# Designs tried in a protein design chat: miniprotein binders against q56419. Part 8

Target 1, 326 residues: q56419
Amino acid sequence: MEGRTLEEVQEEVFKRHGVLVPKKELEDLAKALEEAGLLLTEKVEARLKEEEEKLKRERPMRLAGLSYPEGEREARAFLEAFRASYPGEGEEARVLLMPHLEPSRVPEVYGAALAALEKTPPPERIYLVGVAHRPLKEKAAALPVPFQTPFGPALPDLPALQALDALLPFELFNTPLAFREEHSLELPLFFLKGRFPEARVLPLLVARRSPELGEALKVVLRDFPGLLVLAVDLSHVGPRFGDTPLTRTLAEEARRRDLGFLERLAEGEPEAALAFLGANPTRIDGVEVVASLLPLLRERKGKVLAHRLDLEAPTLSAVGAGTLVL
Key: E = the ipSAE of ESMFold2; O = the ipSAE of OpenDDE; V2 = 0.75 times the mean of E and O plus 0.25 times the DockQ between their complexes.

## First folded at step 2 (miniprotein)

Design T4c
Fold by ESMFold2-Fast, scan of step 2:
Structure T4c (fold): chain B 326 residues (1-326), chain A 85 residues (1-85)
Amino acid sequence: as target 1 above (326 residues)
Amino acid sequence: SPELLELLKELIEYLKLAIAEAKKALKEGDPEKLEEALKELERLAEAAFIWELLAKGDPEALKKLAEEIEKLKEEIEKLKKELEK
């Protein structure tokens, strides 16, 4: 109970800052919060376990009617409109990097991803790797259940997930609740399921660098070939993210940062891409995913199809999004 | 630290988004989605309080974040009342 909460806080700090907060300090704070009644009660934890049990059967749509249409016909038209927003042709992908930002804000970037999927042979399975926006008990997690979409359920590849779990030094299916509200999987999955309705999926979340995940995935991909998708956003700049208000100069810096990162990945040099961002790249949420998947990204040449820095005018903030095929 | 303040700000923004999603579920008359959203909101609010205590940053920035967290708590309580918990 108490240790679970502290591990979640410790993991978030480590993910962003690369610093492990001393457990004793966190324990002292948790005890103070428990006495104040701010920590989750046993009753609340029991209710969370009930919700966790529901997730053992399926993962329902959470963003239908908000980020994409609920009906299949409307969803199909929506997807085709996004494809039409990108004027270029796609490239065949063995690895696809695409965003998980609200699609309506960067339609041409999602359109580029759709163009790449159009040129890609239908895979038997998709390894969909997103970014955990809620704490995970381990460095990474998966949820081995059908994910609902307007195009029907995206079925889990249970044999491949089990093979992956067996190779990892931690339990892969460790934090079901983290998947309840996870747009980094749900939004890319909408587009992937629309284009590859028969593909099974491995829905994976990365919270912290897990080189063991990348090594295990390299082994599993040999036995269970499929499309690897990195669902990651790029620069996060402005007051919404703790920065000064966005200026044209800062926006241009963010664009250069994003493109420099993507271009180095396209050259098959993921270590160079990470080094380009500097010692502590807290502004790009995909860095932990890339760092975990190094064995799958090295020496793979590709192409940046699209990039956009989307301005959130009310907050004077912006989020970068891109499409890269390898 | 400044880094912990940044993380806390991001967590608060995600909490705001989760509250908006809960309000949508309430408007659509889906009590199961609303209850599910409220459970996640309680969890995010707990994390925000812990991070606030860890963030020994600018006192004025911490005060503003504490005020935002308190407003979010009030919104969560209004949503809970709608469920007649």
Scores: ipSAE 0.000, ipTM 0.178, lowest interface PAE 12.5, mean pLDDT 79

Design T4d
Fold by ESMFold2-Fast, scan of step 2:
Structure T4d (fold): chain B 326 residues (1-326), chain A 85 residues (1-85)
Amino acid sequence: as target 1 above (326 residues)
Amino acid sequence: SPELLELLKELIEYLKLAIAEAKKALKEGDPEKLEEALKELERLAEALKILALKAKGDPEALKKLAEEIEKLKEEIEKLKKELEK
């Protein structure tokens, strides 16, 4: 790293993550990096440019053989096993909220999403909105290339993506590298492509609240109707997420916060859902997505099909997951 | 803090990319640049380990990052030994 002031580093983190990092933590980090003589080599920069160039053509599978089977036959059986894990019937979705954490941790929640997709007429396109786990140059981004899956490539809806780009005050295709390893898109896409093999996709990432994205999407959806999917996890509690160790009481509070949030969304009151979380604090990575998509969520009534708080016993931590149909 | 944790994760990702590039350089026979790159990677890994161990925040998340950094340091040491052959 050459010559960045602490203020410039703080501004960059705020721009990419919407978070102000305390000056002392940045000072300690900067001193350690200076003492270690941190240099990003020309070779690292060249490799990043090579990876970015490859992403202009396609997005390869990263989790095949790990989170889901690589082969189509095995992938189909895997998908059907998840559907079988949910004993209920689905309901038609115009908007689907589903998780993006490891599917094997919450099979009944993914099963509920599959049940909803069974009741939903095949869409021409899917607006798949995930959460950025890597920095974005802007508040949101998209990658307009085929995404590989065991069921064949999920093709981008280029006209709809271009229409969206034209309506935004920033460049939509701004950070290809953020999509190289992004489970919030890859894991939901596995299930969506398995159920709707002919649907094109708009793979979208939100890093920070972008009301302009929601306003633009409302316009684009009118001309390019499709299924809106919010791929978000719910409460993140415990030491793994910078919180106190999980107790029975804290787990019950997390379940109540997740359900209170989802039920308010199901009533068509997304502002009330966000206000509820403000009054009942929790770390939900879907907050920025919901806050960005307010115009698409207002006055849409629906139903919570499933909810689970997945416990990671070794770390005394948990992640909430749910399926909501609007 | 959550902010520091996010920065550490980003820097660890860069370290992984640099190690992958060093492995490629080892196969392509560029020993002078590889030796310099490995020294830089060792310094980066040590800085990240110190930050993870001294940071206040999520002790389990920081412990997992420290463990990940140690594994990456082991990979760097293996590459350094390959250069000595």
Scores: ipSAE 0.005, ipTM 0.287, lowest interface PAE 9.6, mean pLDDT 80

Design T4e
Fold by ESMFold2-Fast, scan of step 2:
Structure T4e (fold): chain B 326 residues (1-326), chain A 85 residues (1-85)
Amino acid sequence: as target 1 above (326 residues)
Amino acid sequence: SPELLEELKELIEELKRAIAEAKKALKEGDPEKLEEALKELERLAELLYILALLAKGDPEALKKLAEEIEKLKEEIEKLKKELEK
C-alpha cells in the first residue's frame, strides 16, 4: 500500500485513458482503501509466505501435549486407554465415520473407532476427510506432505493424491496455510496412525460441498484402494454456537438428529440422511462432507457403534459425536 | 489473536463500504477510469484472506470470518466483470 499516492493513481488512469478522474471520487475510494490497508504490512506478507514455505515440507504437530501425549510411549498408553473406554467389539470398516472434537470429552466414541480399526485389515492408504475450519481457495483441498504424529510421520500417498488432483476441475493443493492448524485432521490421524503405522494418508479438507470430489475419489479408490475416514462432528447446540442455552428439548432434538443422520447412513441412504436434517438446524458439520462423498456412501450398510451428546457445562452448550462403520 | 480477529472484522466492514462506493462510482462515472482502484480492492481482499488463515481464534468465529471474506471476493470479481462490459 505504501508508495502509491492518490496523485499516482490519478496519473495512471490519465495515462491509460487520457482523462483525469474527478479528485473527489478518488479521495473517497482512496480513504476507504487506506483505512482497510492500515493493518496489512510487508512484514505480515513476508511472515505468511515463510509459514507457507514451511508447510511445503512437513506438517508439524500442534496439539501434542494438549490433546494427546507428545512422547511415543505415553501416546501408546493413551490410545490403549481410549480403546478400553469402549466395552464392545468393533466391526470391519471399509468406511469409518469418527469425530474430531477433543478426545477426552468422548473417550468411548473414539474407543469405538479403535475397536472398528482392530477388526479392519491394515489398509495401504487412508483417505482422511475432515472439515475446514479456515478458508480454502476452493471447495476442498489437500496437503501432500508428511504429517507429524507421536508414532512417526504419516506419509502422503503422492501417486493417489496426484491422480485425484488430475481428475478435479480445480487445483487440489490450493491452500497449504489452512492445514497449519486443523484439528479435524490432526486428532483422527493420531488414532489412525497409532493403529496403522505403515498406512499412507490422503489428508483432505472439505469447506463446501463438492460433488466433483466424490466422483473423483470414486475413480481413484478403484486404482488406489484404501480406508475412507470421515472425520466429522455432529450437532453443535447452545450459546457457544449462536443458539439458546441447552434445554432438555434441545438436547433431545440434537440426539434425534444425530442418530437419525447416522442410522440413515448405516442403511446406505446418504441422500435420505441429508434430507432428514433439512436446513441442519443443530449444525451437524458432517453434512458438507457427506454431500461431497455421496457416490462412496450409497448402498453401503453398516452399524452405529457409539453416540454421545457431550455437555459443555460452563456455556450450556453441547457437541454430538459418533462412530459409524460402513 | 482474539484482538486480531476483532480488528479483522472492523477492517472487513471498511472494505465493504469501499466496495459500495466503487459500485456507485461505476454507475455514475466512466468505469474505465476506476479500473486501477478496483485492482487495489482485489489485492486487499486477497491479503485479508491470507491473514485470516494465520489468525488464531475460535474455529466458529474464524469460519464466519472466512465466509465474509469470500463474499467480498465475489463482490469484487462481479465489479471487475461489470468494468469489462
Scores: ipSAE 0.006, ipTM 0.390, lowest interface PAE 9.8, mean pLDDT 81

Design T4f
Fold by ESMFold2-Fast, scan of step 2:
Structure T4f (fold): chain B 326 residues (1-326), chain A 85 residues (1-85)
Amino acid sequence: as target 1 above (326 residues)
Amino acid sequence: SPELLELLKELIEYLKLAIAEAKKALKEGDPEKLEEALKYLERLAEWLKELAKLAKGDPEALKKLAEEIEKLKEEIEKLKKELEK
């Protein structure tokens, strides 16, 4: 594992939650783990390199049988059920904002995205921009391999990815392991591949604000036209996310925040959308994606098709999700 | 905290990979070193079980983590028994 040691995790737990195990016993355990773990760490590193090498060939499904069916027939029925959950009609999209949280929690929102895809002419390629849930070596990354889905492999657009890489001040293909388990790409891709089986894909992750990514993408899209998809979730509120327990007032505030953000994006004012979030932009995981893609979002008007704040009563928490076409 | 939940997920992934390597080593490696390593992986799994009680997050995610930790503890016990044979 990159970036953290067992000692760092233990120290963080001590600082935040206190110690449930006597210090001496933890120190003895840590020392024993270091002695045994030196050999295991070398083997784990070798295994991670092996997994990294496998990712040079393809990206397998990780959420099949959990978040969506693994069989093609069941996957098709599943996708159509989500479409049916949205009572409205879609709008043609040049840019689509859709969620990446568990689909069963917000079926109408995914249904709205499917409705938009029905109105959209099949693109030759999809620029799929998700949020990195693991550290990246650079501000953004891509993985130029086929991504497996129940509808067959989503093939990478190698010429477009190479053009993008050439325009960036950093290596685009920098962190393959970050893609091994990444639901912000896998879940939207399931729906996108189901609707556009022939489209090539540029699977992109953003970890930190990268204006150079947006500028480069604007150039690449001119030569390699396609559908731009921002796979982002909205408000994250409540104790699950380091906030106070959800109340009716806080839920209403979260809904207003989400809708105000989306409405400003729909007016072609992405800077105003970011400013509207004020001091809480980090609670919308897509803020770094939107901030990176400003050149592609300015002066592009559109429509909010759906929004839902999904309430988790046991944790007194909520996650917002929306579908926006530009 | 939410950060603790993410760190627990990372440690669980480390433990899974370490157990997979231990399974390979069972056929190739030094039984004495492997036995010692398995004892420490068992302690790590027990520690993760205690830390999971402090984690806050989605109830379904917490349930899955608890089940995952129990499954890993069972796999470690099975490997320890295989070394005894």
Scores: ipSAE 0.006, ipTM 0.307, lowest interface PAE 9.3, mean pLDDT 81

Design T5b
Fold by ESMFold2-Fast, scan of step 2:
Structure T5b (fold): chain B 326 residues (1-326), chain A 86 residues (1-86)
Amino acid sequence: as target 1 above (326 residues)
Amino acid sequence: DTEEIREKVEEIARRVEELARELERIAREGNPEIVEFLRELVEELRYAVEELERALEEGDEERIERALEEIERLAEGLFLLSLGKE
């Protein structure tokens, strides 16, 4: 087989759910799904081929009517309500770290990001770096098509994407289907397009640490200046993520881990930020993105504008979210 | 037409129940973490089947089409996971 492997599926589960699943377990699961008759139907295969062909032209909205309003007027009111949820002033961003979890869970954190965008001069382009929640054929990928939003299509910066592709040791446009349902790009893009309607975008996904991506981006950003956005969530704790039920102690540890990580990034010390996470970086999905982008984060001082740990009481689990300006 | 749709709904419901039993077996045999990964998909699929059955009883053709599309979309998520095996 060429393309996705069980190792890539294992890595995706590890990043998304904080669980390291052995290959044998994934094989047993795939067999169980096949035996239940839910895998690899001719109809599903035909639809995926059609979806892949469609993704060569545009990326449609998937979360409209669910995570944000479908209509432009309602979408603008929704965005303004999030800005109003943050009582502080923003600061100009050259690099913005913002979350990608459900916005309604941490409105003040997205509000802080909007405050930073309000203080930032409109960029010609946005380098939007999210986390792959589907296996990628390579360490990173991009999709060079318009992404639909309630504010109109976010157009790709084709010259900048082509310049990036030329510098990488792998094909950048390698996994279109991974972009079909990807909230780590769609949710931040909603806010970014609402604030900067004329900016072109480079929609990038990181699945595994790619130092070559950070080195290539450093070169491309000199020729194609723009806003760098890291769309990453912080601590993932509790049974939903393969951990023990959330306790006061675990919640306090998660808050300290998140803030220690963000504060070290704010001092321009991304290697120290990664080291601070200790023995298990699994609990923060942004680790692979930060590790890939080290050359872009070093010696950039900034400020943590907001941080929250969102409690999901029914599952005794929580996800950390923060806004950092560099 | 209506009878063909009912037969398809019954088949889908049977497959969802079979999948749920198999995932519970995997969990009992020491694989609890992997069951969580699929929990949302199985629950959404069950909900879509229940909505399809309700729409059929009410004769709402638009809701029937939306529920069938959602079932197909959820099955696609399971198909994408299986690509790692081949």
Scores: ipSAE 0.005, ipTM 0.378, lowest interface PAE 10.2, mean pLDDT 79

## First folded at step 3 (miniprotein)

Design V1 (at its last look DockQ between E and O 0.02; V2 from the best seeds 0.00; counts 0 for: pae E 10.1 > 1.5, pTM O .623 < .8, SAP 79.502 > 70, placed apart)
Fold by ESMFold2, look of step 3:
Structure V1 (fold): chain B 326 residues (1-326), chain A 85 residues (1-85)
Amino acid sequence: as target 1 above (326 residues)
Amino acid sequence: SPELLELLKELIEYLKLAIAEAKKALKEGDPEKLEEALKELERLAELLYILALLAKGDPEALKKLAEEILKLKEEIEKLKKELEK
């Protein structure tokens, strides 16, 4: 529409097609295109390309000094403090459900995960499945690069990732920028890498339930055995999440939903766990991951090691976190 | 920033209107001009999606906007496929 008046465009469309497009519609289109250009500058495009190219080589720590210490010595002391906050013993896990909530908010829940890892033989690889907090271009994604940690880089298991990509009906390596700030991988990975420094990682995100992902992972796990980790949080209740202010009644319902979900998973009944939640009124974070991974969760019995519904006083809201071994 | 979030909302509204115009043009319009318009709309939608991924702010609000952009990208792709017939 460059160099033409809107009336000229309108007349040309009418002459060729018998359609009179209102001038307002043409103005709205031109304005939308021009305003998009105001948001997009050479700097923005260069910045986006720069960040994406960095993420194609490695994923740096984003939360060091914020959620966990940057130095290795301090990071090991941090792990030991978290283990000590859970006084019990763990159990061997082939599947581990653990949170991605800020660690200082639920120390014993992360401690329970560490206790489970103590009983778990070091795996060759870890299938780390988090929850995408930024949209993905597909239902799920991976980033096949080293993830930096205070304990050294967590190296990707490229053969397993490539096998997974080949089995999916969509490109697995589809949204590198979504991993830039994704704490649902970074926070659990800190604990996993600290305990299993030699394990390779498959860093996976789920945005929307994908039965195809679960079926593909079932196949990949046969040839590439490892530890499956569901890095998910549980209920999200209160005004930050679209509810009324947190009341005792809402908190009790959230706890009931969290524990009922975890207990049904512990019985090897993931479909029943999902059905128990119904419309998911307390917004349990883990439902899309569990729904994707049904083939890997069926008939696996285990134990809930820890749970907390943690209050966010400034927002009058709460988030649930749990540790489950299967 | 709050200013970027508000601008994203405005651009999403204009994208919706542009898609509605494209739907009318598909039934009544110039196929060559429609193809050109759909290419521009796809570029705009992709750029808005990338901005939503990089924006700082309320994660839930940004997620909602990005989901809306993804739906609009699906509508554009559907129109492009219809044009190919």
Scores: ipSAE 0.005, ipTM 0.401, lowest interface PAE 10.1, mean pLDDT 84
Fold by OpenDDE base, look of step 3:
Structure V1 (fold): chain B 326 residues (1-326), chain A 85 residues (1-85)
Amino acid sequence: as target 1 above (326 residues)
Amino acid sequence: SPELLELLKELIEYLKLAIAEAKKALKEGDPEKLEEALKELERLAELLYILALLAKGDPEALKKLAEEILKLKEEIEKLKKELEK
């Protein structure tokens, strides 16, 4: 899995070397990397070109056999076990916020998402908005190809994707290589495809806040109704992310910020949720996604179904995950 | 920056360690350890690739680093194919 996110790279570089590389420098770097990695050797160029050409046809599974089962039967049992890990009932979702963290770390949070999907009528299409952990050429991107899953391919909604592209001031279909290993789409898509096998998908990534994306999606959703899914994690705290080892105080602050963010979203106040985070000192992952989707989140009331701050013991670091229905 | 070059050198050493662990796991017939080592290798290879380009440094040094990363990637792919057998 070559697809560590810029944030994961930032985190890892910080964790290992105590150097916080600014996200912008990582973005500029990854852009320079895409540009210069193309220039490093003819062999690297040829391979990247081959991978890019493959991504014009389909996005293969990268995490099958690692994060979830490859076989359909085993994948269905996996879904059932995750659903069983959440003892509650879900609610109908028009907007679903769910994690993209490794499923085994936060099973009950994914279970809560499955519980919400059980109460949701099958959508014609799913707008799946993930976090670009790799640099994008533009603020946001889409990949208009089938995404492979154990349940068969998740097929793109080409008409809706084209309608969205037409309303954006930039080319939506940019940086296909950023999708190759992007787990923020692959992991949520496993659960979504397993629950809604017939739904078309719009796989979207956000690298930087794009108010234009939210306004364009608001228009597109009128003609192309569907389920909106925000695939985002919450706080990232500890040595992997620039902090001291996890303490009770740091964990309490991370939880306070995660829950305060989710609760304000649940009240239909996404601007208040962003304002509550301020400089985002606990590094909530979903900030740029929420900031891009403000027009779609305003005045929508809902419920927080689950939250967990999961400890990564080897690094004394923790990541927040949550499930919110609107 | 000199700091970034040192970081790159350190990551290369970690990558070499992870390859050694993967090769060890393969020889021991431990699929779980092999999978874990391969996951770490992929993670480190990506980090190295990112840092190599951050280094904005000596184009020749970056080229050598890229070639080394590519060789390591090829070794990882071979190890993955051997796991699938």
Scores: ipSAE 0.013, ipTM 0.249, lowest interface PAE 8.3, mean pLDDT 83
ESMFold2 (binder alone), look of step 3: mean pLDDT 74; pTM 0.642

Design V2 (at its last look DockQ between E and O 0.03; V2 from the best seeds 0.00; counts 0 for: pae O 11.1 > 1.5, pTM E .554 < .8, SAP 76.176 > 70, placed apart)
Fold by ESMFold2, look of step 3:
Structure V2 (fold): chain B 326 residues (1-326), chain A 85 residues (1-85)
Amino acid sequence: as target 1 above (326 residues)
Amino acid sequence: SPELLELLKELIEYLKLAIAEAKKALKEGDPEKLEEALKELERLAELLWILALLAKGDPEALKKLAEEIEKLKEEIEKLKKELEK
């Protein structure tokens, strides 16, 4: 109603409520708000450009001192403690599914991943595929820069990343800011770099399923062999995620869906694993990654090493995490 | 940084003013001014979220800001539904 003037608005209010809002005061307030909003928008946009330029050179640790120790010696002891949390032996992995949930919440699940890495010959490179928690401009993205860790920088495998980019129908290096706070790469990378300090990394994010990514990765992995890591969490249930309050029944259903999904993946049946979840009512975030990577998961049999559905008591919600080797 | 936190505080004050203007527009029955206020509120709220992510050096302040952002978004959604009636 751009056509209505402040005088018309003031007259209408006066007739309805017996009070007249001063025209000048309203105009001054509206102008001040518009100008302040524009100024703040320009400042925020300038700051975002600055942060984006920094991420084109390196990705710093954001969770050191919060989720894992800052110093190398303490970080190494941290790894040993997590390995000890899983009393079993691992198995060699060509593909490893591991969580990105806060490590202290699921210590034996990360311990199982370390046990698998113990049995895995050191790879030349690691294809680390996480879940984008911020929107990407495309279905998937990579950031071809060093990721800092307490064990030194995890260097990007630039030739493999370039080969991957060349095979995709979209620009792979498309959303640097999405990596700034992305824990689904940082947390698993801490464990992977600690075990394989010489491996280069392809840090990848999936926002929406991309069959093209899986087909391209199958080609790239043939020429650039390495360890494929799906850094994904499983069920997300409870009020924080849009459900009724967490009940024993909902938790049992979430666990059943997590384990059924993992077991079907372990049988080399990723399509069956996705079909088992149907509409994904417990919001397993691994589905978009699995759906993207079908060509790399088919007919590859393995074993589920660990699982936990971890309770978030303050929110009456839970998140599932698992370790699968293929 | 301290400069970024100061900008966040200024943005919060401007958002409070935008909410007050939207409430006034609803009471006055001016749907065009309400729609404009809602657009401004949505823009400022999104900027606040982005700026809060960049200012993660003060977790207590960020927690308070996140709570305000969620309250603001809920209020904006309610106002949008009133406009659509």
Scores: ipSAE 0.007, ipTM 0.291, lowest interface PAE 9.8, mean pLDDT 82
Fold by OpenDDE base, look of step 3:
Structure V2 (fold): chain B 326 residues (1-326), chain A 85 residues (1-85)
Amino acid sequence: as target 1 above (326 residues)
Amino acid sequence: SPELLELLKELIEYLKLAIAEAKKALKEGDPEKLEEALKELERLAELLWILALLAKGDPEALKKLAEEIEKLKEEIEKLKKELEK
């Protein structure tokens, strides 16, 4: 709890809820919460401590039976249906950018990811880089424990995780509670584990751009080769995210930014992709992940397989999702 | 700040709405709506938890809010267990 800046909370609230709470409002909220004594009761602290202790052993499924089936047979049928939703063929991936949005909202985008995985030789390990929708103590974190899935546990690559930790200027194994309910890892991992049951995983979260992470991963990948997966969403527009209700103009602007970002990544120009977004007025979720992984994305050419801007009708808001292979 | 307190009030209102929807879905025997409402409840509970982590202030108000959150979590867990039956 002690080390989270108001900026980190702002970023979390933004990532989770798409609402950019002004720093002043967060200061005021933090102060009001400080003034309101919204410190965790001893009971809540004890429960959090218990949950943190559990996370030292494994990360349980949180979205089983909600976002995907809990049972293995049903989970396999789910994968097949999602694959069927994408009519195209995939390409071999060395780097896969895929969404972490609720699967039912963008089935064909996940289907495109599955299509790419069909053309990809089984990796020994998967570097799964998600977006921290919760504040982290550091710019990035890892959880070196098994992640439960309907296909069995996704086992961590401890040697590769340790090698990565040794190259970072900060402790990689920080903020375990941030992983407890982080959907940006759980949802992509369902598809990845279903396709590559024997692959070990490095579950990574990025809260803020960490150039150090990209440089460290570039070194680690030499000794520990694997598939790099960026689990990121794209534009977040509409009232949930501080905009007016979705209009044709706003949707066109979101699509333009999403596709312009993905196309520049597909050309092997990640710096140009970031520069194209500027102040990121449509709030592309994956910016901090891409900014952290620049050394791994440079000069890699690939293809955009799918894109969707999905309307959340109750809030008149929309979220962009895409699948990119490099 | 008045704005954060308003955001908390709004969040609590959304939580109450999501609980009401979950209870309604349960009563109507609509598992899809119940799942959706439970997802939203979990999301909102997480927001409230984050906000509570940020709030170092009035221990009594926090205690009340934490008690309310715990009650809500218990209700969510009860609803989840009823869905599994």
Scores: ipSAE 0.005, ipTM 0.286, lowest interface PAE 11.1, mean pLDDT 83
ESMFold2 (binder alone), look of step 3: mean pLDDT 72; pTM 0.598

